# Ledger of designs, part 9: VH-VL binders against p38851r773to978

Target 1, 206 residues: p38851r773to978
Amino acid sequence: EAWCYFQDNFKVGSKTLFHVLFGDKSQVFPSSLFLCKKGSNLNNNSYWERIRRAKEDASCQFELCRKLQFQLNRTSNFIKDLLWLKDDNDNFKLVLQQRVTKIKQGYYFEVEEGPIIVKFPLCHPLLLRVRFIIAECITSQGESLKKCDLAILYDFNYVESIDKLNTKVEKLWLFERIHLNWALRYCKLEHSEINRKTREYLKKFN
Below, E stands for the ipSAE of ESMFold2; O stands for the ipSAE of OpenDDE; V2 stands for 0.75 times the mean of E and O plus 0.25 times the DockQ between their complexes.

## First folded at step 1 (VH-VL)

Design p08 (framework fv_pasotuxizumab)
Fold by ESMFold2-Fast, scan of step 1:
Structure p08 (fold): chain C 206 residues (1-206), chain A 118 residues (1-118), chain B 107 residues (1-107)
Amino acid sequence: as target 1 above (206 residues)
Amino acid sequence: QVQLVESGGGLVKPGESLRLSCAASGFTFSSYWMYWVRQAPGKGLEWVAIISSSGSYTYYSDIIKGRFTISRDNAKNSLYLQMNSLKAEDTAVYYCARYDYEGWFDPWGQGTLVTVSS
Amino acid sequence: DIQMTQSPSSLSASVGDRVTITCKASQDISNYVAWYQQKPGQAPKSLIYDASNLETDVPSRFSGSASGTDFTLTISSVQSEDFATYYCQQYDSYPLTFGGGTKLEIK
């Protein structure tokens, strides 16, 4: 059950950013691209073909994404948010391999998925789910740490040191609260489920 | 960190063929559009061809369209330019370069010289 | 095709001079212009993208500006390593096109 929200209030002339990048909002492939749909049928070949076509369409839309860079203050880049979903074992595989070197206003998660190192900008709904998992690992303060192979790029890494984890816990909780407040403000979450989960998560830092 | 290395240039006669290669390292090659630019001795820069990250979309300069083919192998982190029916006017240093999704071209490789003469 | 008309074809300057190079597009290309520097015997080096944004390791004496279809590269105080050929390029539409180049020569 994946919920995804795309902030569609950025304007390019008379068109919204979503309309310019992906055309008609009613198209099925835009929803698949952003994972903005509950109950996606991940074992359906037509679903995977739509995902593949959406990825290729997004690559073809690269020229539009480039032209939008001036309108978006270098913190919104939909090429970085492109999702390719693979479900050979009824599991999500997330493939994002765009370089993130010049956007320094926010923070990023770095996720290792097999041979793939994935970097997510803060303003993605999937980042909130990853944060829930990290928070669970930290609060457990034990064996669950072995299940957390995720890293907060700017402040926290799982690198052989329980001592560093213990000393950073208080700072990490404050850091996560600041990041979630920024993500909520920037993304202006309208989806009730994601908004509810974000508010519940923020309560953990009160 | 990011590195592009061209190879495959040389001296050929008019009408012959050459295949240029560009080996990429230090970045996720499969995520970037890639292109070829050439420069004749003592002349300016001229765009040759560009290829999308998936390889599904290609665009060519009218001067070489139908004679040259751009391709890529993402598993090998390699970009190629197959040059057929070479003419004296194709004599140039050929550069490969990465096309950033933010709209600029960097980095450039050091180039490989192609000389077409009898 | 979009033509990029670059001027002058060459100019002479002394160390410490302010120089400007102009590039004019034949139609509206927004700000989709890059500038490159090429020294003799070397590959081109990216200086500016999106008309006015400096690449990471480029000195702050270089700047770019846009006014309609007119684009300008400025070097506020020329240094000895700046004597090179400069090219503009548009990436608004295919085919991609370069300016003819401007050779900056020592006076």
Scores: ipSAE 0.000, ipTM 0.408, lowest interface PAE 17.7, mean pLDDT 60

Design p09 (framework fv_pasotuxizumab)
Fold by ESMFold2-Fast, scan of step 1:
Structure p09 (fold): chain C 206 residues (1-206), chain A 119 residues (1-119), chain B 107 residues (1-107)
Amino acid sequence: as target 1 above (206 residues)
Amino acid sequence: QVQLVESGGGLVKPGESLRLSCAASGFTFSDYYMYWVRQAPGKGLEWVAIISGSGDSTYYSDIIKGRFTISRDNAKNSLYLQMNSLKAEDTAVYYCARDIYDSEYFDYWGQGTLVTVSS
Amino acid sequence: DIQMTQSPSSLSASVGDRVTITCKASQGISNYVAWYQQKPGQAPKSLIYAASTLQSDVPSRFSGSASGTDFTLTISSVQSEDFATYYCQQYNSYPYTFGGGTKLEIK
């Protein structure tokens, strides 16, 4: 299940940190993301074929999530260039700040450099934005944050509570900056204080 | 302290079945993918099968696919390998291992249990 | 399947020597490589993960490095207890695959 997506990125120790943020695993939103790197070929890619087939077979979802997470870690530099934008029809689009000269394949693009609009087979904008915020946090603070026990997770109920689907771009950017500033602070917390700080954090979105 | 202890190995005849067990302690067992590796006498390491933390996802080496089944009981912190239709080529020391999922975690292996398939 | 080609198959070294073992992946696997030490009659012991991160109880004379699909394990000053067979393993994709092993013989 999608829980496996978050286990790959920014952990140094205890998985209690993940549970404290959302309580139950059932609150984690399932998602899949695939990005085409410069020079990649998806036509003969067994991983792309697995994604396509797994969309019709829910039993493969958990393993697909794990394999997709390895790909996201390998493409972490592309995550820094990702922007979530809301168009005039209230649809979210992921924009990669690299120029595109290659053709689209299904829901994906072969990317040289932007800007590019990427369509995902199964991806919630809020889930990917959390990953982008964490990646920026680590990058902005340098090596000292690479080993923090940081994990910020979103679930379906949380999306409803913070009104992401009805927020204008300016409000979405504000919420993202609040998340980034809190993530930087959260990395410095003592593990013994996690519950208290998590409750303080969540009050800002309610 | 992380500890993995295999058991269930022994001498069996071709065509027979055997079940291996791996008892885990010192970590939250259900949080980790677990896998089996084997090593024939005097040979190198060969990967057998992996199972997700929840037990819902498995992947098998083509060499044993259809004959072996990996499973787990998270309430008992135990991993299993059910081996059916054993062949002489399955003779090996079988190791239980905790998967290394990202760069911050350490990999751990058990001591191994010997399976000998001979008439 | 991703093939891991390990070289040399065996080598001899004197105590105090610097030793390097190489492992080449047949395709890109990022840094998802682990190194193991196995002494005769014992289970493999994990030395390195993520290509270059040393396990906490492993002596600092062991180190790992990566360059593209080429990975190396280096022992900066071989000790008598380092007599063993060393294996690399990729854990980027299923099935996980191991190198053929390198036997280190201390003179």
Scores: ipSAE 0.000, ipTM 0.422, lowest interface PAE 18.8, mean pLDDT 60

Design p10 (framework fv_pasotuxizumab; at its last look DockQ between E and O 0.26; V2 from the best seeds 0.00; counts 0 for: pae E 11.4 > 2)
Fold by OpenDDE, look of step 2:
Structure p10 (fold): chain C 206 residues (1-206), chain A 119 residues (1-119), chain B 107 residues (1-107)
Amino acid sequence: as target 1 above (206 residues)
Amino acid sequence: QVQLVESGGGLVKPGESLRLSCAASGFTFSDYYMYWVRQAPGKGLEWVAIISSSGSYTYYSDIIKGRFTISRDNAKNSLYLQMNSLKAEDTAVYYCARSDFYEYGMDVWGQGTLVTVSS
Amino acid sequence: DIQMTQSPSSLSASVGDRVTITCKASQSISSWVAWYQQKPGQAPKSLIYDASSLESDVPSRFSGSASGTDFTLTISSVQSEDFATYYCQQYDSYPWTFGGGTKLEIK
């Protein structure tokens, strides 16, 4: 299993950070995604909606979900060799799902992104998943909880090679290893872009 | 000051229609899910409907499904409940409430507006 | 539908007493339970969210806990302003459902 994580501090409350990153008016996604072609008219995000959570014999359980649509940036070798389905207009676009999986009011958010399936010729598909965690220190002062206005963003990136049955492939060929490493590298770049845009927005907001 | 103010309640006959309004102030209305909850006289609370921040998602109680429609106008900071084919059992105080996220419950409520359905 | 069985339906207490109200969910739910206080002629007021999280303007004498499908609201020391009707609610699944309510009266 290949994974990497990043951590960044922001001098704002967790709720503020969440809105900057994932709010309806946020400009961070999908433009910050590495695979996204910046400036494309195909890039958009949906509003958060409740969807039924897949749970065995669960009644109507819901989570918040939105869709990110974006045109693929095929300028790099990594992206150029990707196999994707074209839309009706012969465009290479991807729809990515984000889900809010956990919320604790005022201090904690979990958002899952993905999966993104990246297929290279002659290689098993790569499954890319991202988990965002926003946490804030909460202190108790008497009968009230006080926020510290210091949010921490955790960005967990998971990359797995999968077979046709969505089972993890343990032994990878040389090219698959190379692609895996590239994927990890690009996770870092994506994180950097997310951070950059987030901070830029925060500067404008303050 | 965060505030929700319901209006539009009144006396109507069975089968008639009524439209309730909820005016929001003191917060960014478009960031919140909105809800209707009703309470029959002397009874408990009953969830009626929910609408997402953008209005794209709505869900209804089975009891009122097909008869009531929840909607919102974010530009006017207003929530609505269109009630058609009203029944005597719909008699209740109707509350609007907000929630910024689905996991937070309903943190702010209006004062309620009374709807009485009687022949 | 998820049923929230609230007990007791009524409770008498004196100022300073410890009071416990319980709601039992009909099935396994997460901690998506809220507690509300309602005084006569007023709208409900949120007290607890996520089973055990206290709203910011709620006194610390109020607390919520969860154990399996059992959810409890506790008032450690009842005050004069606490006499009201309390409701539990689950927002784990639609339709959202409330408990039947507990009227806390002065002994």
Scores: ipSAE 0.014, ipTM 0.563, lowest interface PAE 8.8, mean pLDDT 85
Fold by ESMFold2-Fast, scan of step 1:
Structure p10 (fold): chain C 206 residues (1-206), chain A 119 residues (1-119), chain B 107 residues (1-107)
Amino acid sequence: as target 1 above (206 residues)
Amino acid sequence: QVQLVESGGGLVKPGESLRLSCAASGFTFSDYYMYWVRQAPGKGLEWVAIISSSGSYTYYSDIIKGRFTISRDNAKNSLYLQMNSLKAEDTAVYYCARSDFYEYGMDVWGQGTLVTVSS
Amino acid sequence: DIQMTQSPSSLSASVGDRVTITCKASQSISSWVAWYQQKPGQAPKSLIYDASSLESDVPSRFSGSASGTDFTLTISSVQSEDFATYYCQQYDSYPWTFGGGTKLEIK
């Protein structure tokens, strides 16, 4: 997989942005990117077939969305932190969205901030497949949530109040909508079915 | 507290039938894939069957395929294993077990129920 | 079918020892491996899933690793409650298969 060739020895640029967003890290693009990790379940086709069956068969598709989001967090937390920051007024805003400078077809886009180039793994077919499944689960959540035990819905070793249920669903929707919107706008997708599904899901979000 | 309790085991003769039950509590049973796993006396673990959360998907070990049927009743929080044409080789402790939506391995196990097939 | 070969079949150790149990898959199975602990007369208990992820109530002295088709379970400092039989399992493809088990005995 071309993802596995991502460089992790990027130049540390100006301290102003890099250290605000990444802190004192040795690299700009985390080597622990889940999709590039050797043996990662996210790059296994049989894994996606299992998730598809689970999604179709699950009585609570929201719980499946939570599990999928948790798996993606190891890969995409860095991207979420850069693209979606919370301001002092408790509002989410996109950071760096306007700074896309280069696109590598099928794999990623680059954001340039002064002397720093950050590579975002957006266009990988397996990552887009996860986004499609999450979008389907979120879209179906009304029926799924009626069948779920609310005490189990947010198993983070914490009990979540019912007041936070919609907030978490909305948060998952916003994060996936942002990623799918960027995929359509910045990626040239070679697989025709992926192109069709990306457009279809974005139409539902817009 | 998450709990799985098996029942229905006992002594039967070769060629007879037996139905095992597994009662689930402490979690939303209808959200989980379920398994039957068996262990012959003094031997290792052997996977028997899987059933999806809705019951629409099943897969069986070739050793018991055509003789055993896995099923579930989500309204009763119960898993079943219908065992037909029993053989001496089917003598084992039968465990029910729970897994994730992903068809991962087993995270919660019952205590097991003993099935003895002898004349 | 994917065969899981465990070695050794039995292992003797003293409290405080470091022990390793190996499980070899007959073909590539990524990280689709779980490890279970079973004490005499008891149901198996899940220790590790996805080759290296600990279940929430499992002590940190247990760890799992993967290298190609070779998977290992390590106990960094054996305690008295650790003497049991350990099984690996692959869940990459059907039929799901278990290793033959490794009995950890007191020396």
Scores: ipSAE 0.007, ipTM 0.497, lowest interface PAE 10.4, mean pLDDT 65
Fold by ESMFold2, look of step 2:
Structure p10 (fold): chain C 206 residues (1-206), chain A 119 residues (1-119), chain B 107 residues (1-107)
Amino acid sequence: as target 1 above (206 residues)
Amino acid sequence: QVQLVESGGGLVKPGESLRLSCAASGFTFSDYYMYWVRQAPGKGLEWVAIISSSGSYTYYSDIIKGRFTISRDNAKNSLYLQMNSLKAEDTAVYYCARSDFYEYGMDVWGQGTLVTVSS
Amino acid sequence: DIQMTQSPSSLSASVGDRVTITCKASQSISSWVAWYQQKPGQAPKSLIYDASSLESDVPSRFSGSASGTDFTLTISSVQSEDFATYYCQQYDSYPWTFGGGTKLEIK
């Protein structure tokens, strides 16, 4: 199991940052994803839809879900091993879910992305999840400072099989360790692209 | 300051068409979902239609039975309601309103424009 | 469709009175309810969103709460400018629906 974590500060409120990253007109996703082949006509988003909940969470304001669709970048060593994701023309395509939860108490958004299941040769399936957390910076009196933090947590876990996603492989083989290290490296590149596009979009609010 | 101003209301006969406009100012129009809500004279509020920020998603109440079309022009900061096959029951003040897509609810309303359908 | 049954349909009060207006949802919904104030000849004004969150510049005498399927708007001490019609609205599921309104009148 491995993870990486990024934190960035922005001179805007949390609602503004949320719209830039995840709004209907945002162009941050899917093209910021490391696995995405840039400029492909297969790169599409669905719109945010409300999701059915089994029970009310008193702290939760809303939950919405959307899907990101993108063509895999075949020039990377990682992506040539994702053979279970195909379209009509045998293009390798990934469909990735994002789910946003807004917490009623304050200026806090949580966006969960994934899971993605990656199968490398001679390895157990690798489960990838991403979580985005946007939190408003407030005074001790609860007043907004018009600043917010973005935290991104990438979580990788080898599982016993695609049917046993809540499992954890105890001992990793050499190839599994090598591929895990490569996956951690791409998180840095993906974060850099997300940060760059986010800051480019934020200039439009000035 | 945030403002929505409706126009295009008037007196029409049953079966005729009318196009309402809503001019937005004081905010980034293209960031917001937009709504039409109506109110018959002396009656309560009725939701009519919604359009997403980009205009790609629309949804309509059943009360209009497919006769109305919501649209927007983000370059002109304008929202529209094309009303076809008007009936006497469509007589109402029509309001435009905005909301954020992730916090549904209507935080800013226009002043309304009266549509009267009578023979 | 989710119906919002608003009660009472009218209410008389004097300045300084505490008043309570209730909306009942026809089925279980989240706290996704808004309250609006409308004076004659004017557009509705948003007061409360998400059942209990006060909009900007709304006086603190207004409050909202939820209990089960019952949603409540309370004015702790009515002022002369508060005489108006109040509407609840659910935005849990399309189609969005409004309550029938409560006219708050001077007694």
Scores: ipSAE 0.006, ipTM 0.492, lowest interface PAE 11.4, mean pLDDT 79
ESMFold2 (binder alone), look of step 2: mean pLDDT 90; pTM 0.915

Design p11 (framework fv_pasotuxizumab)
Fold by ESMFold2-Fast, scan of step 1:
Structure p11 (fold): chain C 206 residues (1-206), chain A 119 residues (1-119), chain B 107 residues (1-107)
Amino acid sequence: as target 1 above (206 residues)
Amino acid sequence: QVQLVESGGGLVKPGESLRLSCAASGFTFSSYEMYWVRQAPGKGLEWVAIISSSGSYTYYSDIIKGRFTISRDNAKNSLYLQMNSLKAEDTAVYYCARHYDESWYFDLWGQGTLVTVSS
Amino acid sequence: DIQMTQSPSSLSASVGDRVTITCKASQDISNYVAWYQQKPGQAPKSLIYAASSLQSDVPSRFSGSASGTDFTLTISSVQSEDFATYYCQQYYSYPLTFGGGTKLEIK
């Protein structure tokens, strides 16, 4: 429950997206790539109830959102080239904007794919919630990224269907991996250090 | 058309209370975080408080925390600042302000309302 | 708290001059800096956000730049309507903080 999972099936030229973004996986992950039990926590009401309790300290939520936004913007123009697109089968894919080509009315995506499965350490419930909301707000079907009012982050309600919540958690897994690992490379911080700092900020919401 | 108008300022004595109002028009008020910013005569700008779009979450400057309360009424498109235990150093023009999109700087300001705390 | 140190506190210039106002953050705030213009008796007006992005209704003679924790506002050719007080602001983290202001005065 404390772990995030990521399936990376994207290609950029002859390389997978993972290799393009992070090079040798040993620099970012010291062990093999894994896929953990799929969807086991997405329909767990206790899991989402823990996230709901995160509303207890609004000032800490503001600080956490600011810190996450700082990591997203700090050093990575590459992240600005990424779009999260929904295909006709309701699947979400992370693609490089420069590789997006109009293939259908209202859609601009053409992506080379390849399989990579990554186990992402430490998915604290509040961190999942905050990043889930941010990831949803900054994605769109096409060239324009969807922006949303940051005030909505603090006013988010759980009246959305469980299916939408599951989809948003999958978006968050991809964005969390890309943003944290890209920031790690540019900020020269270890995975453990980034995850430790994130967990410390979230402890008081549990 | 897009506008913020403050009211409620005036002359009060130290220890008294005062409530400021800010009326919004020309935009969807309920979609924006709102701020109070003040400026003492001849001095610079100082952030006072923020309130979320729903009104459920607030954050305050430490210098007024516990004395001032920010609130809003989205049905009336109005923002409020309840000021208690006023001090001479609270003398300032008080502005209400709106954030810009996801960037937390102020793109729309009211005209300001003067609060004078004097014995 | 993040301190924004603005300099100079006042600056005298003639119409047509190039003027530069500086603002230094006490820590790394990326480009989360905005600049405001305030005329006597008026509310502040937003000029620049994200350190260098110009508001759509602001004349092109205004520009902003960033170098590490140092931020600058430049007016390439001062006009009579530009004589005002200018403030920088960081919006990286709470509490939001402003510079002390720079009063641009006519020579």
Scores: ipSAE 0.000, ipTM 0.426, lowest interface PAE 17.6, mean pLDDT 60

Design p12 (framework fv_pasotuxizumab)
Fold by ESMFold2-Fast, scan of step 1:
Order: sequence, then structure tokens, then C-alpha cells
Structure p12 (fold): chain C 206 residues (1-206), chain A 118 residues (1-118), chain B 107 residues (1-107)
Amino acid sequence: as target 1 above (206 residues)
Amino acid sequence: QVQLVESGGGLVKPGESLRLSCAASGFTFSDYYMYWVRQAPGKGLEWVAIISSSGSYTYYSDIIKGRFTISRDNAKNSLYLQMNSLKAEDTAVYYCARGDYWEAFDIWGQGTLVTVSS
Amino acid sequence: DIQMTQSPSSLSASVGDRVTITCKASQDISNYVAWYQQKPGQAPKSLIYDASNLETDVPSRFSGSASGTDFTLTISSVQSEDFATYYCQQYDNLPYTFGGGTKLEIK
């Protein structure tokens, strides 16, 4: 039911970017645009333990992961626009191919996305999770940048079929390009600080 | 056997250029971040540069930024360091090392000596 | 940049002694600390990662610990092959930085 981007996934320190995004006014987005999980569920270890213990179809996991890879390869420009990624499509494809053989050994694999660490979970009908983490700018007297402090998390907790996955991806692509692309163009991110903030944020899920 | 072998070091004059190579074997080179670390004679270790497993991300020490370029060729299992505008202060043994952004350097090469003098 | 202050710069010990080398980070780096051993004319060898985890084939007499921004490497009973220079390193943030090194010498 809920739209998650501005409500569930901002760091407390990201309030400055939030105000810049809306100029001098706030916006309320319709919850019907896409589905995501609440922050408390994302940070709840017991929730993830329950999902892990559920009976799962390994063949279905592999098939969904391959289909997700195919879809992301076709939408690499979407990921690049959002994260300023370099060679993101090739890197994602390479890691996902290698990680398919490791699915039975773990839940997550890492993809090199420039200075940003992106983690992709196992593809499962009950747990399909794609995390895109970036840091936002915090200015010091308007001209100089002091630091970044923003994490954005997308979570697909259930995908019944590839057609429904395509519809959700299309709606997220439209939302991100309309509402974040212009703000990201003016955000000046420092590579080492982005990676540190991203690692700190993701530690809470492990 | 997992190993890294550096080459390309030697004696050069200030202002000249050198390219160092590191040959990797015994592991899937394209799965790892790679690093260059140097050590001046009788001194401590100093980090130089990092390159991601795909080659899409690089980062450099401020001391050599703009003068050195790290690169890799995954098809040849090779890492490179192009060193331009060399200074006497760049005299050191240069090591290549394997790691991940999350992890320490678990494998090191034997090192190659670069001497900048005259 | 994150500074790693290592102490002492050198120390003398006899076989069988317990020795402790310390390293202090200028800011919180969690446990992203490694320790390396270097013998004259050789490349460094990894001993410890994530502040307290031993690398494979490293003797159990080596141990690492962390308390806030303070990190220690301990050798519980020095052996003759342990006389070398030891370095700490942080890999929490770029640029990665090393301590100045501690030379362990025969008393």
C-alpha cells in the first residue's frame, strides 16, 4: 500500500535534500504508484529469519534471478541515471552469473557500481530485494559541500510473475526519473564518504 | 597456487615515466579489487591506488593523483600502474595486492624496485 | 584522512615473552583493521583481518583485539621467527592508511 521512497528510506541527515527537492513546498505521492516495505521490516532480523526458514523452490530462484538480470540489462540507463554508474550493466551481469552458483551458500552478493556498493539478494517469490544506495549532499554555506548522508532502498517482497515484475519496474523507473533525476544532477558526492555511509546503512540488515 | 608477480621497475631520471605490471595466477582475477602499495627504502608502507574488479572504479592517493594511472586487463590477468612525471620521492618498492573493498589485502606480490635519481 | 598511530616504533623481546603492539585510529573505523608482518627483503604477510580474525595458517599465539578506536596485536609467547616489522592498516575509508610500523627485535 505504501509508497516508500520519501517516507521509509531517507536517513535523518538527508532532510536538507528533501527540502531542496520540493523547493518551498512538500509533496504527497499516491500509494498506488508502487509497493515497498516499511523501514521496520527492512531492519527486523526476525522478519528475514522467518523468510529464510520458509520452504523455497531453488529452481524458481534461479529463473527469477536470470529474468531480473535480463530486465536490468535492458534498463541499465535507468540505474545509471539514478546512481551515476559506470559499466553498471556489465558489472551486474558478471556478478549475477557468478553468484548463481553461490545462491545455496548465502543470501546476498555485491555488485561494483562505481563508488557505491549495491547488494542484490536471492530472487525468491517471497523475497525479491534490490537495494540502490546513494548519498545526498549537505552543503556548508551553499557553495562548498561538507558531506553526504542519504540511503535509498527499494524492496520487492513478492513478485508472482515476470509480467508483474515488469509493471513494477516500469512504475519505479518513471517515478525516479521524474522526481529524483533533476536533484541528483546537482548533488556532488564524495566517493569515500558515500561508500562508508552505504556500508553503515547495510550493516543493519546483517 | 595463488600468486602475484610484479615487473617493470628500474632506474629512471626525474620527470621520466615507467609502467609497472602485475601478473596474477591461480585465482579468478576478474573477481577481485586490486591495489598498488609502495614502500620507500627503510620506510613504512604507503597505499597508492585501488581499482575495482571490473575496472570501472579507481581511486588514488593525493600524493600521486594526476601523475599515476591504475588499469587492468582481465583477459590477460594483468594489473598496471602507469607512472608519469616521476620524482625522487617516488623511489620505492612497489607491491601489487589483492583484496576487496570490504577486506584486507590477503595476497601480495614480491615487489618491484623503482629508483628515481640523478 | 584517517590517521593510524602505531606504538611503539620498536621494541626488544626475548623468546617466550608476551608482547603487545598498539594502533590508534583518529576516528571510528568499526573493526576494519588488518595487521601485517614483514621480514627484511620480503613482501608483507597478512596476519589478522577485521581486527581479531586470524588468517589461515597463522599461529594461534597471534591475536588481535579492539576497544573503540584502540587496536592491539598480541603475541602470547614470542618465537624466533616472529622477529619482524608489524603494520596495522585501516580499510574503512579511502585513502587506506597504514600505521608507521613496529620493529620487533631480539633483546
Scores: ipSAE 0.000, ipTM 0.423, lowest interface PAE 19.3, mean pLDDT 60

Design p13 (framework fv_pasotuxizumab)
Fold by ESMFold2-Fast, scan of step 1:
Structure p13 (fold): chain C 206 residues (1-206), chain A 118 residues (1-118), chain B 107 residues (1-107)
Amino acid sequence: as target 1 above (206 residues)
Amino acid sequence: QVQLVESGGGLVKPGESLRLSCAASGFTFSSYAMYWVRQAPGKGLEWVAIISYSGGSTYYSDIIKGRFTISRDNAKNSLYLQMNSLKAEDTAVYYCAREGLYDSFDYWGQGTLVTVSS
Amino acid sequence: DIQMTQSPSSLSASVGDRVTITCKASQDISSYVAWYQQKPGQAPKSLIYDASSLESDVPSRFSGSASGTDFTLTISSVQSEDFATYYCQQYYSYPLTFGGGTKLEIK
């Protein structure tokens, strides 16, 4: 499948315009890249409006992930990564992961004319909205993420666990539940509001 | 309670070297990225360099890249700026600053004056 | 590089006046703007981060707002201790860049 990108100065209400990327994807910001689904209705202005909004959302998520990387250094090294482990009884528990998980993630969502996938080079676990959206989109069987939570998104090959819970770990867990679950389930907040609350919340850990 | 105290400034000739120090107190120094910002006499603020909380990553302004080196000693709560091949254009008050939210600066030191003059 | 254009370069006011300082980014930087106050002979002091959030020890007469690429610092009623130079800073991308400064002078 082909990768597409928008040029600067894309105009809404004009003839639909996009560019197929031929060559090195690193020449274009990750937030500008999306997978072109063959057979989509490419002449529909509504389709391109949805792609434009997806690009804007992905750009915001990418910048938030990048910015939070430095802010997480303000907390203790042992709380950088959070991992929700599944035990032998299929119960989940919060565990500290001492190693940064460096996974290239995508921002995935569905539109009427087909899926759009925007690629990110890196996203920290604190911004599990990006990872949570990916999980939600790929679990197309109608299963509620409230029941599965984050099990799908954690790479158990990188498990280094500590069995100590402390106030900072519990505060980060609560932050993830508040900002991820409530923002996704109520659809009442925009990226700017999540950004603002994330900054305020992280400041309290110092 | 947060304090940042710079030292090491002075008068030097073009081509010489100088090392600035910043002593931090009142917070967990090893948990914060640190910055150097400078201000030429009567002019505005200019970002110089950043160092990560562990010292494992650094990034520099293009105007001083290759000439200045930022470093830190977390055991001593100290930040450093090694300045080589100094030019007249490097004349400025040099401030150390602590990471605020993202890459803003929430606390600044009082600054140390570096004068590069023949 | 992102350019921050600050205006005016200087402004004269009396105690009790409302003053407004503006800063324009050369591109979209969302809300990633901080404002600093610098008194003569002193280090800068953080006033505002994230375009509109006040630092904990800053008086409520200071406020910040954002509209597109335009950012504004407002002092609702100038006090004698407010006569200083004010700088905006973007932290959306590297290199970090500052506005040229606005000197608030007594009339």
Scores: ipSAE 0.000, ipTM 0.439, lowest interface PAE 15.8, mean pLDDT 62

